# VHH binders against Abasic site processing protein HMCES (HMCES): the designs that were tried, part 151

Target 1, 269 residues: Abasic site processing protein HMCES (HMCES), of Homo sapiens (Human) (q96fz2)
Amino acid sequence: CGRTSCHLPRDVLTRACAYQDRRGQQRLPEWRDPDKYCPSYNKSPQSNSPVLLSRLHFEKDADSSERIIAPMRWGLVPSWFKESDPSKLQFNTTNCRSDTVMEKRSFKVPLGKGRRCVVLADGFYEWQRCQGTNQRQPYFIYFPQIKTEKSGSIGAADSPENWEKVWDNWRLLTMAGIFDCWEPPEGGDVLYSYTIITVDSCKGLSDIHHRMPAILDGEEAVSKWLDFGEVSTQEALKLIHPTENITFHAVSSVVNNSRNNTPECLAPV
Short names: E, the ipSAE of ESMFold2; O, the ipSAE of OpenDDE; V2, 0.75 times the mean of E and O plus 0.25 times the DockQ between their complexes.

## First folded at step 15 (VHH)

Design sb109 (from sb0 with T56E; framework vhh_8pnl_2)
Fold by ESMFold2-Fast, scan of step 15:
Structure sb109 (fold): chain B 269 residues (1-269), chain A 117 residues (1-117)
Amino acid sequence: as target 1 above (269 residues)
Amino acid sequence: QGQLVESGGGLVQPGGSLRLSCADAGFDFSHYDMAWYRQAPGKERELVARITYGGETNYADSVKGRFTISRDNAKSTLYLQMNSLKPEDTAMYYCAAGLEYESYDYWGQGTRVTVSA
């Protein structure tokens, strides 16, 4: 996973993240650094994306089931990194393989500190290798969406016009992430950055790409991944597996260039 | 547009030089780590050289001082400059790209390098 869409205005995104805490109280996540949220149809590594994480990471004695939403840099910078420029890292941390997560210090250490987050997106993009041709076919991949009175069901014969009307009730993709906190050696603000955990593709995606992000399907999975105060690392890792509850459609090559940021990036073709 | 495509392989004498290229026109690999691997007949594929998205390089001991990996993100092209070639460098050379620590999801089909008198 190396490209997502997260274009919802902040208020719409916040409402899409409504949840219940451990006591059953309905809540909206509280924002940290909301001004750093930059909506885009075409988010690449090193850009900021919104993530959910437990309030307990910021407030001593907070209820670990309460959620903060914060923009974080995509591309985990380990807390031990000693250079002043994150681009000097000797390895890529955009994604973290589930099968080696406990073997890599860059991921094992923050995971041991409970630094689990849920990465939010409209969906993600993957590029299918087309045999016998010089081209790759991009796809937009997302949770199945329900019909609203303003739009048709997505995935049937959705036009661009109908596609634009679904966002008010869009079910966000929720991907399992690990984050870390890095203090620049020359001073400045603490950098929060994340990696997306990846797994083998499910059967439904195997013709598009052999890897997929670890998707947390439903509020029970999301709550357990975030709640590092009550859910151990061992228990949380049981949530990391392929999911079949996913859909997709082909999109235009406009998405190939990460600098293109228009609705055409995710519109069906 | 296209898949990762290697070029520049061929037959050279020991001590000769070759420059390999790997291109995928139309896709932005600037955020990806990239690498050259090789596979000699009857052997496993091995890492030759890698370059991070930030330009940091790492080389296998067998090629240090002889090979140079570089990238041109504006052209979406990866290079491997091979100098002082030895018969032991004979192999299929593959380029790779990925977003995980020393793990690559995108691969080319390879270009053949033969070093013999």
Scores: ipSAE 0.728, ipTM 0.859, lowest interface PAE 1.0, mean pLDDT 89

Design sb11 (from sb0 with S103N; framework vhh_8pnl_2)
Fold by ESMFold2-Fast, scan of step 15:
Structure sb11 (fold): chain B 269 residues (1-269), chain A 117 residues (1-117)
Amino acid sequence: as target 1 above (269 residues)
Amino acid sequence: QGQLVESGGGLVQPGGSLRLSCADAGFDFSHYDMAWYRQAPGKERELVARITYGGTTNYADSVKGRFTISRDNAKSTLYLQMNSLKPEDTAMYYCAAGLEYENYDYWGQGTRVTVSA
């Protein structure tokens, strides 16, 4: 996974993240640094994206089931990194393989500190190799969505006007992430950055791409991944596996250039 | 796998030079780490050179000082400038791209380099 859409206005995004804490109380996540949230139809690595994480990371005695929403840099900068410029890192941390996560110091150390987060997106993009050409077909990949009419789900065959109306009730994609906190050696604000855990593609996506993000399907999985106060690293990692509860449609090559940031990036073709 | 296309291979005399290119039309690899691997007859595939999205380079000891890896994100192209070529450099050369530590999920089909009198 190396490209997402997360375009919802701040208030719509916040409502889409409504949840219940451990005591069954209905809540909205509380924002940290909301001014750093930049909606986009075409988010690339090194940009900021919103993530959910436990309030206990910020407050000593907080209930670990309570959630904060914060923009973080996509591309984990390990806490031990000694250089002044994160781009000088010797390796890419946009994604983290599930099968080697406990073998890599950059990931096992923050996992040991409970630094698990849920990465939010409208969906993600992947590029399918086309036979007989040197071109690729991009796809927008997302959770199945409910239509206004109770008889079905939104699909590529629906009118463009219907697609414009779906965002008010959009079910956000929830991907398993690991984050870390880095203090610049020259001083300045602590940098929060994350990586998306990846797994082998499910059967439904295998013709598009051979890897997929680890998707946390439903509130039980999301809450267990976030709750580092009650759920051990070993137990949380059991949530990391491919899922079939996903859908997609082909999109325009407009999305190929990460500078393009318009609804055309995810519109069905 | 055919997601990247290598070119520039060929037959060259010992001491000669070649420039390999790796391109992909329609995909933006600017945020990916990229690498050149090679496989000589009867041997395992080995890393030749790597370049991160930020431009940090790493080379196998056998090519250090002779090969230079570089990238041009505006052209979506990866390069390997090979100087002072030796018979031992004879191999099929592959380019690779990835977003994960020491793992590459995109590979080319390879281009052949033969160093012989």
Scores: ipSAE 0.698, ipTM 0.842, lowest interface PAE 1.1, mean pLDDT 89

Design sb110 (from sb0 with T56D; framework vhh_8pnl_2)
Fold by ESMFold2-Fast, scan of step 15:
Structure sb110 (fold): chain B 269 residues (1-269), chain A 117 residues (1-117)
Amino acid sequence: as target 1 above (269 residues)
Amino acid sequence: QGQLVESGGGLVQPGGSLRLSCADAGFDFSHYDMAWYRQAPGKERELVARITYGGDTNYADSVKGRFTISRDNAKSTLYLQMNSLKPEDTAMYYCAAGLEYESYDYWGQGTRVTVSA
């Protein structure tokens, strides 16, 4: 996973993240640094994306089931990193493999501190290799969406006229992430950054790409991943596996250039 | 396997030079770490040189001072400048790219380099 769409306006995104805390109270996640949220149809590594994390990370004695939403840098910078420039990190941390996550210090340490987050997106992009050629077919991959009489679905059968209604009740993709906090050695603001955990692709995606993000399917999985106050690292890692509850459609090559940020990036072709 | 395209291999005499290229014109690799690996007949595939998305480089001891890895992120192209070639450099050379910690999931099909009198 190396490219996502997360284009919803802040208020729409916030409502899409409505949840129940442990007491059954309906809540919206509280924003941290909301002005750093930059919606885009084409988000690449090193850009900021919104993540959910437990309020307990910021407030002593907070209910660990309550959620904060915060923009974080995609590309985890470990807390132990000693150089001034994060781009000098000797390894790419855009993704981390589920099979080696406990063997790599960059991921094991923050995971041991309960630094689990849920990465939010409309969906993600993958490029299918076309056999016998150097061409790639991009696909937009996302949760199955509930179809209604007046809401459009994203697909060849739907009119572009109804695209605004498609997003009214869009079910956001919820990917398992690990984050860390890095303090620049020369001073300055703490950098919050994350990585997306990856797994082997499910059967439904195997013809597109051999890897996929670890998707947390449903509020029970999301709650358990976030709640580091009650759910141990060992128990949380049981949530990390491929899912078949995913759909996709082919998109145009417009998405290939990460500088393109228009609805055409995820439009069906 | 094999999603990148290498070019520039060939037959050269000892002391000669070659420049290898690795590209995918349809895809943006600017955020990926990239590497050159090689495999001689009957041997395991070995790392030759690595370059991070930020431009930091690392080389195998056997090629330090002779090879230079570089990238052009605007063109999504990786290069390997090979100078003072030795018969021991004879191998199939592979391009690799990745976004995962110490893992490359994108590979080319290879380009052959033969160094022989």
Scores: ipSAE 0.635, ipTM 0.817, lowest interface PAE 1.4, mean pLDDT 88

Design sb111 (from sb0 with T56N; framework vhh_8pnl_2)
Fold by ESMFold2-Fast, scan of step 15:
Structure sb111 (fold): chain B 269 residues (1-269), chain A 117 residues (1-117)
Amino acid sequence: as target 1 above (269 residues)
Amino acid sequence: QGQLVESGGGLVQPGGSLRLSCADAGFDFSHYDMAWYRQAPGKERELVARITYGGNTNYADSVKGRFTISRDNAKSTLYLQMNSLKPEDTAMYYCAAGLEYESYDYWGQGTRVTVSA
């Protein structure tokens, strides 16, 4: 996973993250650095994206089931990194393979500190290799969406006007992430940065791409991944697997250039 | 357009030089680590050189001092400058791009390099 859409206005995004804490109380996540949220239809690595994480990471006595929403840099910068410029890292940390996550110090150490987060997106993009051609077809991949007051899901066959109306009730894609905190050696604010865990693609996506993000399907999975105060690393890693509860549609090549940031990036073609 | 396209391969005599290019004008690879791999007839594919999105480089021992990997993100192009070519460098050369250490999702079709008198 190396390209997402996360375009919702802050207030719509916040409502889409409504949740229930351990005591059954309905809540909205509390924002940290809300002014750093930069919505876009075409998010690339090194940009900021909103993530959910446990309030216990910031407040010693907080209930670990309560959630913070914060923008973090995509591309994990390990806490032990000693250069002044994160681009000087000797390896790419945009994604983290599930099969080697406990073998890589860059990921094992923050996992040991409970630094699990849920990466939020409208959906993500992948490029399908077309047999017999030198071209690739981009696809927008997202959770099945429910039409307002209907039991059915919205699909690619629906009119553009119907697609414009879905965002108020959009079910955000929730991807398993690992984050770390890095203090620049020359001073400045602590940098929070994350990686997206990846798994082998499910059967439904195998014709598009051979890898997919580890998707946390539903509030039980999201809650267990975030709650590092009650859920061990070993138990949390059981949530990391391919999922079939996903849908997609082909999109325009406009999305190929990460500088393009318009609704045409995710519109069906 | 998310596919890489190699060019610059050809036939050269031992001691000669070639410059390989890898480009995709329609896709932004500036955030990706990139690499050159090669596969000689009857042998396994091997890493030749790697460059991170930040410019850090790494080379196979067999090519150190002879090959130079570089990138130009403004032109969306990866290069491999090959000097002092040897018959053992004869192979199909592939470029690759990825977002995980030593794991590449994007590959080219290859460009052929033959070193023979």
Scores: ipSAE 0.642, ipTM 0.803, lowest interface PAE 1.3, mean pLDDT 88

Design sb112 (from sb0 with T56Q; framework vhh_8pnl_2; at its last look DockQ between E and O 0.68; V2 from the best seeds 0.71)
Fold by OpenDDE, look of step 16:
Structure sb112 (fold): chain B 269 residues (1-269), chain A 117 residues (1-117)
Amino acid sequence: as target 1 above (269 residues)
Amino acid sequence: QGQLVESGGGLVQPGGSLRLSCADAGFDFSHYDMAWYRQAPGKERELVARITYGGQTNYADSVKGRFTISRDNAKSTLYLQMNSLKPEDTAMYYCAAGLEYESYDYWGQGTRVTVSA
């Protein structure tokens, strides 16, 4: 996964992240650093994206089932990194392979500290190789959405009003991530950054790409992944596997350029 | 995003030089780690050189001091300058791009390099 969409307004995004705590109380996640949230149809590595994490990471004795939403840097910077420039990392941390997560210090250490997060997106993009051409077809991949009688495919929202309705009830893609906290050697603000855990693609996606993000499907999976106070690393890792519960459609080449940030990026062609 | 396309391969004499290029028309690889691999006949594919998105480089011991990997993000192009070529460098050379450590999701079709007297 090297490109996502996360364009919802902050208020809509927050509502879409409504949850029940362990007591069954309906809650909205509290924001940390909301000003760092930058909506975009075309999110690339090193940009900030909103993630969910347990409140226990910030507050001692907090209920670990409570959730915080925070923009973090995409591309994990490990806490032990001593260079002043994160770009000097010797390896790419945009993604983390599920099969080797425990073999790499950069991921094992924060994971052992319970630094699990859920990366939020409208969906992610992947490019299919076209046989016989030097061109790749991009796809937007996301959770199946509930078809309201009037709301055809994302493509059928012919009216601005219908489009707004679609997004107001959009089920966000929830991807498993690991985050870390890095203190720059020269001082300054602590950097929160994350990596997306990847797995082999499901059968339905295999013709597009052989890898996919580890998707946490449903509130239980999301809750267990986040709740590092009650759920061990070993139990959490059982949640990391391919899922068939996705859909996708072809999009235009507009998304190829990471600088393009328009609805056309995820519009069906 | 286009396919990674390698170019610059060919026949060269021992001690000669070649410059390989890899480009993907319309795809932004600026965030990707990139690498050159090679596969000789009857041998396994091996890493030749890698370059991170931040410009950090690593080389196989067999090519250190002779090969240089570089990238031009503006042109979305990867290069491999090969100097002092040896018969042992004869192989199909592949370009690769990825977002994970030593894991590459995108591969080219390869360009053939033959070093022969």
Scores: ipSAE 0.824, ipTM 0.910, lowest interface PAE 0.6, mean pLDDT 92
Fold by ESMFold2, look of step 16:
Structure sb112 (fold): chain B 269 residues (1-269), chain A 117 residues (1-117)
Amino acid sequence: as target 1 above (269 residues)
Amino acid sequence: QGQLVESGGGLVQPGGSLRLSCADAGFDFSHYDMAWYRQAPGKERELVARITYGGQTNYADSVKGRFTISRDNAKSTLYLQMNSLKPEDTAMYYCAAGLEYESYDYWGQGTRVTVSA
C-alpha cells in the first residue's frame, strides 16, 4: 500500500470518526495539530495523513479508550534515528510486513511502547499488471458502502453539493498502523510518523496485488488496536489479518502522478 | 502484482562496460527503494546494489568500486552502470522495488549479462 485518498474536509472527517468510549458514551475524536491536515485525493509516502490513537499517549492517566485524531507523516521515522533529514533513512518504512514486524527494530520498538494507530483514508490505490502488456490498471479499493437514495455509488453525484452528500456518509477505511516519535537533532517539533502494516491479500484482491493493508473491520477491532492501556501487543497482533470485506473499481491513469489532486483520481472508468 | 522491465543486457568482453535500465510504464516508483539483484544458473539470487528513495546507496563487496547504482525520479527509472566487468559477473540481472526494509514486492523478468572472452 503506497497510495491513498483522504480528501474530506476536517469537519466531515471528524464526524465520520464518531465512536463509543468504554462507558458507551458517543464521542468524536479530539484533534491534535489540526492545521497540519492536508486533504487530497492522492496521498503518497512522506505526506501527512490523519490517524487515530489513544488519548493515553498524550495525557497521563487518561482513559485509554478515548481517541485523538492527528496528522502524521507517512513513513515511520524511528525515535533512534540520528541524522537531521528523514530521507537519509537506509530503508523504506512506508509499510511494515506483519510476518516480520517483531524482527525489525524500527517497528518492534514503537510497537512495544504501545504506539499503535489507525490510519484513515477514503480508500487506497493499487496497480494491477495486465497480462501480455507492460501497462498497469489502477484501482481504487475501499470498504463497501451502503447504498441509499441520497448516497448512491461513487460517481453518482452530478454536482458539487450532491458529491458532498455522497461523502457525508462515507465509511472510512481503517488500517492498522504503528507510529513513532522522533526528535530532530537540530531541534524543532517532535515528528510523529507512521507505517501501515501489510498482510497477504484476500482472494478478492489477489488478482490486483499480492499484498494488502491490514484492515481493522469494525469498532471492536479498532478499539482493541488503539487501546494499548488494556490490550497487550500480543493480543493486538491477533487483529492483523486479511479481510474479504472490501470492494474496488478501476480508475483512470490520472492517479499515477501523485501531484494530481482531483476527484478524477478515484472516479470509476 | 507489478512488473518492472529491465534493458541494456548483452554480451561483453572482460573489462568492458554495460548500463542497465529499469522502468515500469504507467507506475511511479519515486517513493520506492529500488535494487539490482543477480542470479547465475544454479546459484542463489544475490543483492548487487540498492538505493533508497532518498538516494542512499549500498553495494555488495564483489562489485564495489566497479558498479554504480543511480535513479532518475523524474523518469521513475533505475540504472546500474557496470564497469570493469569480469566473467564472474555473468548472470541474470533483476530490478526490484519495495516500500519496506529489503522487502521487494515488485520484480522484473530480468536481463542477461554475459561476460566472456
Scores: ipSAE 0.608, ipTM 0.819, lowest interface PAE 1.8, mean pLDDT 89
Fold by ESMFold2-Fast, scan of step 15:
Structure sb112 (fold): chain B 269 residues (1-269), chain A 117 residues (1-117)
Amino acid sequence: as target 1 above (269 residues)
Amino acid sequence: QGQLVESGGGLVQPGGSLRLSCADAGFDFSHYDMAWYRQAPGKERELVARITYGGQTNYADSVKGRFTISRDNAKSTLYLQMNSLKPEDTAMYYCAAGLEYESYDYWGQGTRVTVSA
């Protein structure tokens, strides 16, 4: 996973993240640095994306089931990094393989501190190699969406008008992430950055790409991944596996260039 | 399987030079780490050189000082400039790209380099 869409306006995104705390109380996540949220149809590594994390990371004695939403840099900068420029990292941290997460110091250390987050997106993009052509076919991959009108599912209608109507009640993709906090050696604000955990593709996606993000399907999985105060690292890692509850459609090559940021990037073709 | 396209391999005499290229039309690798690997007959595949999305480079001891890895993100192309070639450099050379440390999801099918008198 190396390209997502997260284009919802801040207020719509916030409502899409409505949840119940441990007491069963309905809540909206509280924002940190909301001014740093930049909606886009074409989010690449090193850009900021919104993530959910436990309030307990910020407030001593907070209920660990309560959620904060914060923009974080995609591309985990380890807390031990000593250079002043994150681009000087000697390795890529956009993704983290589930099978080696406990072997890599960059991921094992923050995971041991409970630094689990849920990465939010409209969906993600993957590029299928097409036999008989030198071109790749991009796909937009996302949760199945609920029926909103008599016309039915998005895939059946396949029109821009149906897509416009669905965004008001869009079910966001919820991907398992690990974050870390880095203090620049020359001073300045603490940088929060994340990586997306990856797993082998499910059967439904195997013809598009051999890897997929670890998707947390439903509120129970999301709650357990975030709740580092009650759920151990070992128990949380049991949530990391391929998901079959996913759908996709082909999109225009406009998405190929990460500088293109228009609805055309995710529109069905 | 190969998803990247390597070119520039060939037959050269010891002390000669070659420049390998690795490209994929229509896909943006600018955020990916990229690498050159090689595999000689009867030997294991080994890392030759790596370059991060930020331009940080790392070389195998056997090629350090002789090979230079570089990238041109505007052209979506990776290069390996090979100087002072030795018979021991004879191998299939593979291009790789990935978003994870020491793990590459995109690979080429290879280009052959033969160094002989």
Scores: ipSAE 0.740, ipTM 0.862, lowest interface PAE 1.0, mean pLDDT 89
ESMFold2 (binder alone), look of step 16: mean pLDDT 83; pTM 0.841

Design sb113 (from sb0 with T56I; framework vhh_8pnl_2)
Fold by ESMFold2-Fast, scan of step 15:
Structure sb113 (fold): chain B 269 residues (1-269), chain A 117 residues (1-117)
Amino acid sequence: as target 1 above (269 residues)
Amino acid sequence: QGQLVESGGGLVQPGGSLRLSCADAGFDFSHYDMAWYRQAPGKERELVARITYGGITNYADSVKGRFTISRDNAKSTLYLQMNSLKPEDTAMYYCAAGLEYESYDYWGQGTRVTVSA
């Protein structure tokens, strides 16, 4: 995973993240640094994306089931990083393999501190290599959407006009992430940055790409991943596996250029 | 559409030099780590050199001091400068790009390097 769409206006995004805390109280996540949120149909690594994380990371004795939403840099900068420019002096941490996450110090250390987050997106893009050519076909990949209130889980992605109507009730893709906090050695604001955990593709996506993000399907999985006060690293990692509850459609090559940021990037072709 | 295309391979005598290029056709790889791999006849594919999106380089022991990897993100092009070539450098050379530590999702079709008198 190396390209996402997260285009919802801040208020729509916030409502899409409505949740229940441990006591069963309905809540919206509380924003940190909301001015750093930059909606886009075509988000690349090193840009900021919204993530959910436990309030307990910021407030001592907070209820660990309460959620903060914050923009974080895509591309984890480990807390131990000694250089002054994270953009130039690190190995690639855009993604982190599930099978080696406990072997890599850059990921094992923040996991030990409970630094789990849920990365939010409309969906993500992958490029299928076409057989017999060197060209690639991009696809937009996202949760199945509920078309109407009592129709069951019917995808609303079958025609371009339906896409404009579904954003108000769009089910955001929720990907398992790990974040860390880096203090610049020369002083300045703490940098919050994250990586997306990846797994082998499910059968449904195997013809598009051999890897996929670890998707947390449903509120139970999201709650357990975020709640580092009650759920151990060992238990949380059991949530990391491929999912078949995913859908996709082919999109225009307009998305190939990360500078293009228009609805055409995710429109069905 | 985005594809990696290698060029610059050929036949060269021992002690000679070649410069390989790997270019994108319309896809932005500036955020990716990139690498050169090679596969000699009868051998497994092996890492030759790696460069991160930030410019940090690593080399296989067999090529260190002889090869130099570099990139030009404005041109979406990766390079491998190969000096003091040896017969054991004979291989198909592949460029690769990825977003995971030492794991690459994008690959080229390769360019042949033959070092022979």
Scores: ipSAE 0.682, ipTM 0.831, lowest interface PAE 1.0, mean pLDDT 88

